Miniprotein binders against Peroxisomal membrane associated protein 20 (pmp20). Designs and how they scored, part 14

Target 1, 156 residues: Peroxisomal membrane associated protein 20 (pmp20), of Schizosaccharomyces pombe (o14313)
Amino acid sequence: MVAVGSTLPKVTLWENKPEEVVEFPSQGKFIIVGVPGAFTPPCSSQVPGYIANEKQFAAKGISGIYVVAVNDVFVTKAWKKSFDGGEQSGVHFVADWNGEFTKAFDAGFDASGLLGPLRSKRYAAVVENGKVVKVFIENEVTDVDISSADKVLSSL
Short names: E, the ipSAE of ESMFold2; O, the ipSAE of OpenDDE; V2, 0.75 times the mean of E and O plus 0.25 times the DockQ between their complexes.

## First folded at step 13 (miniprotein)

Design U2 (at its last look DockQ between E and O 0.98; V2 from the best seeds 0.85)
Fold by OpenDDE base, look of step 13:
Formats: structure tokens, sequence, C-alpha cells
Structure U2 (fold): chain B 156 residues (1-156), chain A 96 residues (1-96)
């Protein structure tokens, strides 16, 4: 599982385009939301809360929200657009298409039964100045509870 | 049954506080989770932890408390303190 107090792994991640590399902020406070897969029902139920509460998170000092999935950039980009207000949202939809971040972050699981050999567990992580300070890990990947936007927001 | 778990870790070097949040659906899963987590924490050199557990069934609080204490003892924790307030259990312990 993800280790609180650890520094974020330095791996390449992408957003919007295959050639567009995205980097997490080295300073400040932000949230990473790990999801098993784009367009899957539980994930699609979790993400709208973060989009809807983006301003509330900002008011609590969260400079950004990053949804990370083991999907390619075409899928993550399309997924962002599929949400109401998603395209206009400042929430990042990040493609970890090789699963390197997910593995390095110790958040991977074998989803060969449905999604593929490597996908991300469902979690939320609060990161401050490059260190993971809070982690919300669901018991089952299909659960959307403690990693929901409402509960994460209330914990800040 | 839903059990909510918060594990608070203090960095012995910096004093920074980090928190795990978990949710499990059974005492068995709770035990598995805590054993795995505490082993990892021990390897990191953390010597003090605080665990807060809240069950949606307050009648199970005592049983859960006993379970947690047993787990901590099995893992070699010392100075185990337990407080039960309604459906909330607070356990503090130290690694020897």
Amino acid sequence: as target 1 above (156 residues)
Amino acid sequence: MRIYIEVEITDPKTGEVYVYFFSVDSPERLEELLKELMQRIKKRGVDKIEVRVRADDPEKARELAELIVRIFKELGFTNIRVEIRGNEIRVTAEFE
C-alpha cells in the first residue's frame, strides 16, 4: 500500500497528448485520486464530486486535483470531457498508461478479470511539498466511500 | 458492517503527522489490514502510533477493541492504551 510520509515517485506521466508530460507540484498541497479505470461505473461515480467541489478544495489550500488512471491519454482525455463541467474543470486527468506511477506508488493490483493485468486501487492521497501526508484507501476497488470527495474534503 | 480506521503516524525525526484512512467490512479484514500496515510501519522505524476505529455498530466496539489489542500485542507493541467512547475506539501504542 501507499506509504504516508514518503516522497512521490519521480516517473513520467501524461495528460491530454502522448507528448505532453505532466508533473506534480513540488511545492504546495494537492490531491491525487487513483482510480481503477476510466469510464468504469464506480470511478465515474467518484470523480464528479471532485469536479463539483474543486473550489471548496481550493479554499482549503488544495492547489490541484489529479485523477490518475492506468489508461492512455486518449481515454483519460475523453473521460474528462464525458463529465458535466469536466472539460471546463481544472481537475487533471492523468494517464499512467504503463502503470509505472501506480507500481512505484504501491497502489497497483491485478485486474485481469475485468480491466487488465495492472490497474490502480481506488485511493485518494493528500500531498504536501512532495510528501504524502494523508491516504484514503478503499477496501475494495469497487467501493467509493472514504476516497470520495466529500469525505476527503471533510478531513482537510 | 462497516469499520472506519484512522492510523496516525508521527515521524520521529521531524514530528510531522501522517494519517492512513481505511474502511473495511469485517473484523477479519481489519486484522489483515492492521497486521500488514503495522509491519510496514515498524520497518520504517516508527515507534509510536495512534489508531482510531469507528464501527457503524456500537455494540461491536468492545470486541473490536479487544481484537486490536490482541493484534498489537502479537506484533510486539508495548504501552498499549485503549479508550472506548461510544462507537469510537482509540488505541495508542509504542514499538519496543
Scores: ipSAE 0.816, ipTM 0.916, lowest interface PAE 0.4, mean pLDDT 92
Fold by ESMFold2, look of step 13:
Structure U2 (fold): chain B 156 residues (1-156), chain A 96 residues (1-96)
Amino acid sequence: as target 1 above (156 residues)
Amino acid sequence: MRIYIEVEITDPKTGEVYVYFFSVDSPERLEELLKELMQRIKKRGVDKIEVRVRADDPEKARELAELIVRIFKELGFTNIRVEIRGNEIRVTAEFE
């Protein structure tokens, strides 16, 4: 499971297009939201809350929100665009296409029955100055409960 | 049934506070989670832990408090203190 107090894995991640890498901030406070897969119904029900609450998170000192999925960048880009307000949103939709970040962050599970051999468990992590300070981990990957935008926001 | 758990640890070197948030659907799942988590925390040299749990009702809270205390004793924690207020439990413990 994701370890509080740890630093983030130094693994390449992508956003928007294949040649565009993304790096997490080294300072400040931001959120990582790990999801089992783009376009799946539970993930698509969770993400609107983060988009809708961008200003509320910013008021709590959150400089960015990074939704990480084990999907390629074409999928994550299309997924962001599919939401109302998605294209205009400052929420990052991050591609971990080979699952290396997810595996190194100890957040993976075997989804062979439905989605593929490696996918992310559902979690949220608050990162402050490069260190994981809060982690929200769902009981089941299909649950949207403790890792919802509302629950994470209430903890801040 | 949902059991909400917060596990707060303090880094003894820096005083920094870290928190896990979970929900589980049974006492058996809670036991599995706590045993796994406490072993990981113990390996990191953390010696003080606070666990906060919200149960469905006060009777369930008392049952879960007994379970948590038993788990902590089995894992070698000492100075175990328990506070129950309605359906909420707070357990603090130290490993020494």
Scores: ipSAE 0.809, ipTM 0.911, lowest interface PAE 0.6, mean pLDDT 90
ESMFold2 (binder alone), look of step 13: mean pLDDT 76; pTM 0.717

Design U3 (from Q2 with Q39K K42E R62Q R85D; at its last look DockQ between E and O 0.95; V2 from the best seeds 0.81)
Fold by ESMFold2, look of step 13:
Structure U3 (fold): chain B 156 residues (1-156), chain A 95 residues (1-95)
Amino acid sequence: as target 1 above (156 residues)
Amino acid sequence: MRIYIEVEITDPKTGEVYVYFFSVDSPERLEELLKELMKRIEKRGVDKIEVRVRADDPEKAQELAELIVRIFKELGFTNIRVEIDGNEIRVTAEL
């Protein structure tokens, strides 16, 4: 499971287009939201809450929200566009196409029966000054409960 | 039933406070979760822990408190303190 107190894996992630890498802030506070897959119904029900609450998160000192999926960047970009207000949103839709970040963050599970050999469990992590300070981990990958935007926001 | 768990740990080297938040659907899942978590925490030299639990069934609070105390004793924790306030349970312990 994702370890509180740990630093983030130094693994490349992508956003928007194949040549654009993600650089997480080294200072300040931001959120990683790990999801089993783009366009799946539970993930698509969870993400609108983060988009809708961007200002409330910013008021709590959150400089960015990074939704991470084991999908390629063309999929994650299209997924962002599929949400009402998604194109204009500051929420990052991040591609972990090879699953290496998810594996190194100890957040992977075998989804071979439906999605593929490696996908992310559902979690949220608050990162402060490069360290994981809060982690929200679901009972089941299909649950949207403790890792919902409202639950994470209430903890801040 | 739904059981909400906050596990607060303090890094003995820095004094920094870290928190896990979980939602589980049974006392058995709570026990599995706490045992898995303690195995990982022991490797980091954490010597103080606070667990806060809230159940959606307030009549379960005493039963859950007794379960958590039993788990902590099995795992070698000492100075176990328990507070129950309605459906909210707070357990603090030292390793």
Scores: ipSAE 0.773, ipTM 0.904, lowest interface PAE 0.8, mean pLDDT 89
Fold by OpenDDE base, look of step 13:
Structure U3 (fold): chain B 156 residues (1-156), chain A 95 residues (1-95)
Amino acid sequence: as target 1 above (156 residues)
Amino acid sequence: MRIYIEVEITDPKTGEVYVYFFSVDSPERLEELLKELMKRIEKRGVDKIEVRVRADDPEKAQELAELIVRIFKELGFTNIRVEIDGNEIRVTAEL
């Protein structure tokens, strides 16, 4: 279970290229969207809402949206491009290929039956000035409800 | 049955409010989740908690309220207060 009130783990994450490190903002308000896996059906149903509502989130003071998956950068990059408007979107698709962030964020589960030994639970987290202030955690990783863009947006 | 849960935690040092949002499909899952959460809260020194629960079935509100109160008592919470308004349950408690 993701730890509300905690400072974000300082873990290396990647975007677009294996050598391209991405860092979360130390200041301001942003959202992390944890997903079990790129190209999986439930995840692919969740992410479009964040792409579509990027401006609405910005209007509520969200400076960025980061989709985090335990996948390599090639997969996450391809996944971003697979969405309508995804390539043009400012939504970040972040690769946690070693699952270090997911573990440190206490969002991991054993998905060895389908996806691999470590994947992220489905969640959304609002982060302000480096602290997790709101967390939305689905009951089952296949559920897309409270962690959906619409629900998160309405709670801001 | 879908149960929506909001848990508000106040940082005793800063007064900052943090919120967990959960969705569960059964009272049993609710109990498991709350017990797990409270163990974590206790470790952080949180002394006040507010839990809001909304069930799809308003007829289950009283049962859910009783369940939550039981859980809080088992976990050592005191000053437990319950308010029920339709399908919305609010429980406040102190550690």
Scores: ipSAE 0.758, ipTM 0.896, lowest interface PAE 0.4, mean pLDDT 91
ESMFold2 (binder alone), look of step 13: mean pLDDT 77; pTM 0.728

## First folded at step 14 (miniprotein)

Design V1 (from Q2 with K43E; at its last look DockQ between E and O 0.96; V2 from the best seeds 0.85)
Fold by ESMFold2, look of step 14:
Structure V1 (fold): chain B 156 residues (1-156), chain A 95 residues (1-95)
Amino acid sequence: as target 1 above (156 residues)
Amino acid sequence: MRIYIEVEITDPKTGEVYVYFFSVDSPERLEELLKELMQRIKERGVDKIEVRVRADDPEKARELAELIVRIFKELGFTNIRVEIRGNEIRVTAEL
């Protein structure tokens, strides 16, 4: 499982297009939201809460929200655009196409029955000055409960 | 049923506080989770741990508190303190 107190894996991630690399802040506080897959109903029910609460998260000192999926960048870009307000949102939709970040963050599971050999469990992590300070881990990958925007926001 | 768990650890050198948040659907899942997590925390040299649990009702809370205490003793924790308020439990322990 994702370890509190740890630093983030030094693994390349992408957003928007194949040549654009994601850089996590080294300072301040931000959120990583790990999801099993773009466009799936549970993930698509969870993400609107993060988009709708961007200002409330910012008021709590959150400088960015990064939704990470084991999908390629064309999929994550299209997924962001599929939400009302998604194109205008500052929420990052991040591609971990080969699952290297997810595996190194100890957040992977075998989804061979539906989604593929490696996908992300559902979690949220609050990162402060490069260290994981809070982690929210779901009982089942299909659950949207402890890692929902409302639950994470209430902890801040 | 849903059991909500917060596990708070404090770095003894820096005083930094870290928190895990979980939800599980049974006492068996809680036991499995706590055993895995406490062993990882013990290996990191953490001295003091606080576990906060919300159960469905006060009877379930009492049962879960007994389970948590048993787990902590089996893993070698000492100075185990338990507080129960309605359906909420707070357990603190030391290594």
Scores: ipSAE 0.812, ipTM 0.907, lowest interface PAE 0.6, mean pLDDT 90
Fold by OpenDDE base, look of step 14:
Structure V1 (fold): chain B 156 residues (1-156), chain A 95 residues (1-95)
Amino acid sequence: as target 1 above (156 residues)
Amino acid sequence: MRIYIEVEITDPKTGEVYVYFFSVDSPERLEELLKELMQRIKERGVDKIEVRVRADDPEKARELAELIVRIFKELGFTNIRVEIRGNEIRVTAEL
């Protein structure tokens, strides 16, 4: 289980291109949204809320939103584009293709029955100055409730 | 049944407050979750904890409160206080 009060793992993550490394901000307030897999139905129902409410999150002091999935950069990039307004959105779609972040963040589960041996649990995390201050973790990875954009936004 | 849980942890050194948010579908899952979480919190040296629980069924509030208290006692928490307001339960405890 993700530990609140912990510092974010320092692992390599990617966005858009295999050679494009993305780093989380060391300062400020931002959100990480962990999802089991790109293009999966529950994940595709969760993410639009973050895209649609990007400005509202910004108004609450959220400097960025990072969707993290154990997928390659080609998939995460395509997934971003598949959403209405997704390509234009400032929401980051981050590839954790080796699952190193997910493991280090203690958010992994065995999805061998459907998605593969390692995928991310469904969660949202609020990070401030590199420290996890709030975590929203779903009971089941198929649940989209507490980690939904609306509920996270309302808690800010 | 849907149960919403907020676990508030205060860092004993810094006074910073951190919060877990959970949603579970059964008391059994709640118990599993809280036992795991509280054990980890204990290992981190946290001495103060607050748990807020909201059930979609108000009739279950008392049962859930008793469950939480039992878990806290089993894990060695002391100074356990319970407040029930409708379907909202607040439990505070110390280690």
Scores: ipSAE 0.813, ipTM 0.915, lowest interface PAE 0.4, mean pLDDT 92
ESMFold2 (binder alone), look of step 14: mean pLDDT 78; pTM 0.745

Design V2 (from Q2 with Q39E; at its last look DockQ between E and O 0.96; V2 from the best seeds 0.85)
Fold by ESMFold2, look of step 14:
Structure V2 (fold): chain B 156 residues (1-156), chain A 95 residues (1-95)
Amino acid sequence: as target 1 above (156 residues)
Amino acid sequence: MRIYIEVEITDPKTGEVYVYFFSVDSPERLEELLKELMERIKKRGVDKIEVRVRADDPEKARELAELIVRIFKELGFTNIRVEIRGNEIRVTAEL
């Protein structure tokens, strides 16, 4: 399980283009939202809340929101564009195509029957100055409850 | 049935506070969760914890409080303090 009080894994992540690397900020407060897979119905029901609440998160000092999926950049980019307001959103849609971030963050599960050998559990993490200060972990990977935008925002 | 859990950990060296937030659907899942989480926390040398739980009603809260105390004793925690307020429980413990 994702460990509070820990630093983030130093693992390469991508967004927008196949070779465009994204790095998490070393300072400030931001959110990681781990999801089992782009375009899946539960993940697609969760993300609009983060897009819609960008200003409310910013008012709480959140400098960025990073949705991480074990998918390639072509999928995560297309997924972002599929949402109402997604193209204009400051929310990062981050590709962990090889699952190495998810594995190192201790957030993986075996989805071999449906999605692939490694996918991310559903969680949210609040990171402050490079340390994980809050983690919200779902009971089931298909649940959107404790890790919803409203629940995370209420904790801030 | 839905049980909401907050597990608060204070770093004894820095005083920094870290929190887990969970939602589980049964007392059995709560027990599994707490056992897994506490094993990970023990490896890090944390000596104090606070667990806050919200149940559906006050009767369920009293039942869950008894369960949490039993789990903490089984896991070797001491100085277990329990406060119940309506459907909310606060448990603090040391090891």
Scores: ipSAE 0.817, ipTM 0.913, lowest interface PAE 0.7, mean pLDDT 91
Fold by OpenDDE base, look of step 14:
Structure V2 (fold): chain B 156 residues (1-156), chain A 95 residues (1-95)
Amino acid sequence: as target 1 above (156 residues)
Amino acid sequence: MRIYIEVEITDPKTGEVYVYFFSVDSPERLEELLKELMERIKKRGVDKIEVRVRADDPEKARELAELIVRIFKELGFTNIRVEIRGNEIRVTAEL
């Protein structure tokens, strides 16, 4: 389980291209949205809310939203584009293709029955100045409730 | 059944407050979750905790409160206080 009050793991993450490394902001307030897998139905139902409410999150002081999945950059990039307004969105779709972040963040689970040996649990995390201050963790990875954009937004 | 849980943790050194948000579908899952979480919190040296629970069924709220209190007692928490307001339960405890 992700530990609130902890500093974010320093691991390499990628976006758009294999050579394009993404770093989380060291300062400010942002959200990480962990998802089990790109293009999976529950994840595809969760993410649109963050895209649609990007401005509302910004109004609450959220400087960025990062969707993190244990997928390669080709998949995460394509997934972003698959959403209405996704390509134009400032929401980041981040590839954790080795699952190092997911492991370090203690958000991993065994999805060998469907997705592979390591995937991310479904969660949202609010990070302030590099520290996790709020975590929204689903009971089951197929649940889209507490980690939904609406619920996270309302808690800010 | 849907149970919403908020766990507030105060950092004893800084006074900063951190919050877990959970949604579970059974009291059994709630118990598992809280036991795991509280054990971790205890190891971190947290001495004060607040748990807020909201159940979709007000009748279940009391049962959930009792469950939480039991868990806290089993884990060695002291100064356990319970407040029930409708379908919302607030439990505070100290280590």
Scores: ipSAE 0.799, ipTM 0.909, lowest interface PAE 0.4, mean pLDDT 92
ESMFold2 (binder alone), look of step 14: mean pLDDT 78; pTM 0.743

Design V3 (from Q2 with S23N; at its last look DockQ between E and O 0.97; V2 from the best seeds 0.86)
Fold by OpenDDE base, look of step 14:
Structure V3 (fold): chain B 156 residues (1-156), chain A 95 residues (1-95)
Amino acid sequence: as target 1 above (156 residues)
Amino acid sequence: MRIYIEVEITDPKTGEVYVYFFNVDSPERLEELLKELMQRIKKRGVDKIEVRVRADDPEKARELAELIVRIFKELGFTNIRVEIRGNEIRVTAEL
């Protein structure tokens, strides 16, 4: 379980290209959205809300939204493009292809029955100045409720 | 059944407030979740917590309140206070 009040783990993450490293902001407020897998139906139902409400999040002081999945950069990039307005969106689609961030963030689960031996639980996390201040963790990885964009937005 | 849980933690050193948001589909899952979470919180030296629980069935509020209180007692929490307003339960406790 992700620990509120903890600093973000210092793990390499990638976006768009294998050589393109992503760093979370050290200052300000942003959101991490953990998803079990790109192109999976529940995840594909959750992410559009964050894309659609990007401006509303910004209005509440959220400087960025980072969708993190245990997938390679090719998959996460393609997934971003698969959404209406996704390519144009400022929402980051981040590849944790070794699951190191997910493990360090204590958000992993065994998905060997469907997706592989390690995937991310479904969660949203609000981070302020490098510290996790709010966490929304779904009961089941197939549930899209409290970690939805609408619910997270309303809690800000 | 859908149960929504908010756990508010205050850092004893800084006074900063952090919040967990959970949902569960059963009282049993609620118990499991709270026990796990509270054990972690104890290890961090947190001495005060607030838990808010909202059930989709208001008739279950009292049952859930009793469950939460039991859990807190079992875990060694003291000064347990309970407030029930409709389907919303607020429990505060100290370690």
Scores: ipSAE 0.838, ipTM 0.925, lowest interface PAE 0.4, mean pLDDT 92
Fold by ESMFold2, look of step 16:
Parts: sequence; C-alpha cells; structure tokens
Structure V3 (fold): chain B 156 residues (1-156), chain A 95 residues (1-95)
Amino acid sequence: as target 1 above (156 residues)
Amino acid sequence: MRIYIEVEITDPKTGEVYVYFFNVDSPERLEELLKELMQRIKKRGVDKIEVRVRADDPEKARELAELIVRIFKELGFTNIRVEIRGNEIRVTAEL
C-alpha cells in the first residue's frame, strides 16, 4: 500500500502530449488522485468533484491536483477534454502509460479480467514538501467514497 | 456495513503527523488491514499510534473496539487506551 511519510517515486509521468513530462512541486501541498482507468464510469463520476472544488482546495493550501491513470497521454488528454469545464480546469490529467509510477507507489492491482494487466487502485494522496502526509484508500476500486473530492477536502 | 478508519502516526524524530484514511466492509477486512499496516509501521520505528474508527452503531463500535485491542495486544503494543463515544472509537497505543 502507499506509504505515508515516504517521498514520491522518481518515475517519469506525462500529460497533454508524449514529450511533455509532469513536474511535481518540491514544496507546498498538492494532491495525487489515483484511478483505475480513464473513461470508466466510476472514475468519470469522481473527477467532476475535483474540478468543481479547485478553488476550495486552493483555499486550503493545495497548489495542484494530479489525476493519475495507467493510460497513454492521448487517452488522458481526451478524457480531460470530455468533462464540462475540463479544458479550462487546472487539474492535471497524468499518464502513467507503462504503470511504473503506480507500481513503485505500491498502488497497483491486477485488472486482467477487465481493464489490463496493471491498473491503479482508487486513492487520493496529499503530498507536502515532497512527502506523502495523508492517503485515502478505497476498499473496492469501483467505489468512490473515502477518496472523493468532498471527503479529501473535509480532511484539510 | 461501512467501517471508516483513520490511522494517525507521529514520527518520533520529527514530530510530523501522517494519516491513513480507509473504508472497509467487515470486521475481517479491518483485522487484515490493521495487521498488515501495523507490521509496516513497526519496521519504521513508530513509538505511538492513534486509531479512530466509525461504525454503523454503538453495539458494532463496542465489538470493533474489542477486536482492535486484541490485535494491538497480539502485535505487542502496550499502554492501550480506548474511548468509545456512540458509534465512534479512539484507540491509542505504544510500542
């Protein structure tokens, strides 16, 4: 499972296009939202809450929100665009195309029966100054409960 | 059944506070979760831990409190303190 108090894996992630890498802040607070897959109904029901609450998260000191999926960057870009307000949103839609970040973050599960060989469990992590200070882990990957935007926001 | 768990850990060297948030659907899942998590935490040299649990009702809370105390004793925790308020449990322990 994702380890609180640990630093983030040193693994490359992408957004928007194949040559564009993600740079996580080294200081301040931000959120990682791990999801089993772009365009899936549970993931698509969760993300609007993070988009709608960007200002409320910022008021709590959150400098950025990073939704991470084991998908390629063309999929994650299209997924962001599919949401109402998605293109205008500051929420990052991040591609972990080979699953190496998810694996190194100890957040993976075998989804071979549905999605693919490695996918992310559903979680949210609050990262402060490069360390994981809070983590919210769903009992079932299909549930949106403890890792919802409202639940994460209320903990801040 | 929904069981909400918060596990708060204080780093003994820095005083920094870290929190896990979980939901589980049974006492068996709670036991599995706590045993796995506590073994990982013990390897890091944690001296003190606080577990907060919210159950469906006060009777379930009492049952879960007994389970948590048993788990902590089995894993070698000491100075176990339990507070139950309605459907909410707070357990603190030292290693």
Scores: ipSAE 0.816, ipTM 0.913, lowest interface PAE 0.6, mean pLDDT 90
ESMFold2, look of step 14: ipSAE 0.814; ipTM 0.916
ESMFold2 (binder alone), look of step 14: mean pLDDT 78; pTM 0.741
ESMFold2 (binder alone), look of step 16: mean pLDDT 78; pTM 0.744
OpenDDE base, look of step 16: ipSAE 0.828; ipTM 0.921

Design V4 (from Q2 with L33M; at its last look DockQ between E and O 0.96; V2 from the best seeds 0.83)
Fold by OpenDDE base, look of step 14:
Structure V4 (fold): chain B 156 residues (1-156), chain A 95 residues (1-95)
Amino acid sequence: as target 1 above (156 residues)
Amino acid sequence: MRIYIEVEITDPKTGEVYVYFFSVDSPERLEEMLKELMQRIKKRGVDKIEVRVRADDPEKARELAELIVRIFKELGFTNIRVEIRGNEIRVTAEL
């Protein structure tokens, strides 16, 4: 389980291009959405809610939304574009292709049966000033419930 | 069955409150997740915890409350208090 009250791991993450490093904000309030894999059906059902409610999250003081997957940047970029309004969305699609963030965030699981030896559990996390303050963890990685945009939004 | 759980942790040094939200489909899964979480919390030196549980079946509320209390006792928590309001259960405990 992801540890609340902890400072975010300082690991390299990428977006859009292999040379484009992404850093989480050190200040302010933002959300990390961990997903098992890009283009997988449950993940594809979860993410649209965050895209659609981006403005509502902003109204609640959320400065950014970061979808993190153990995929390469080519996949995460393509995945963002595959959603209606995804390309235009300010929601970040972040590649953790080595799974270092996922491991450090204690969100890893063995998905060798379908996706590979390391993927992210499904979760949402609210981060404030670099500290994890709320965590939403699914019962099973295939579940999309407590980590859904609607549930997270309602808790803010 | 769907059970929604909120676990509030207060940092003893700063007074900051952190929250875990999770849902489970069985009491067994609830026990597994709570035990794992509480073990971690204990290692962090957290001395106060609040657990809120909402079950989709109100008839299960009491059983769930008893389960949570048992877990807390097994883990060495003291001053366990339980409040049940309909399908919502609130359990507070101290380490």
Scores: ipSAE 0.762, ipTM 0.893, lowest interface PAE 0.5, mean pLDDT 92
Fold by ESMFold2, look of step 14:
Structure V4 (fold): chain B 156 residues (1-156), chain A 95 residues (1-95)
Amino acid sequence: as target 1 above (156 residues)
Amino acid sequence: MRIYIEVEITDPKTGEVYVYFFSVDSPERLEEMLKELMQRIKKRGVDKIEVRVRADDPEKARELAELIVRIFKELGFTNIRVEIRGNEIRVTAEL
């Protein structure tokens, strides 16, 4: 499971287009939302809450929200565009195409029965000044409960 | 049934506070997750730990409190204190 008090893995991640590297803030507070896969029904039910609450998160000092999926950048870009308000949203849709970040963050599971050999468990993490300070862990990967936007926001 | 757990950890070197939030659907799942977490916490070195649990009702809260105390004792935690208020439990302990 994702460890509180840890720093983030030094693994390259992409967003928006090929060659565009994600740059996590070195200071301040931001959120990582790990999801099993783009376009899947549970993940697609969870993400709108983060888009809709972007200003409320900012009011709590959250400088960014990063949705991380084990997919390539073409998939994550298309997924962002599929949401109402997705193109205009400041929420980052991040591609962990080979699952290296997810594995190093101790958040992976074998989804070979449905999605592929390595996918992310569902979690949320609050990162403050480069350290993980809060982690939200679901009972099952298909659950959207403790890692929902409203639950994470209420903890801030 | 849905059980909500918060595990608060204080870093002995810096005094920084970290929190895990869980949502589980059974006492068996609670035990599994707590045992995994407690082993990781022991490896890290922790002064004190606080576990807060919200159950569906006071009877389930009492049952979960007993389970948590057994897990803490099994893993070598000391000075275990339990407070139960309705369906909410607070357990504190030290290593």
Scores: ipSAE 0.816, ipTM 0.910, lowest interface PAE 0.5, mean pLDDT 90
ESMFold2 (binder alone), look of step 14: mean pLDDT 78; pTM 0.748

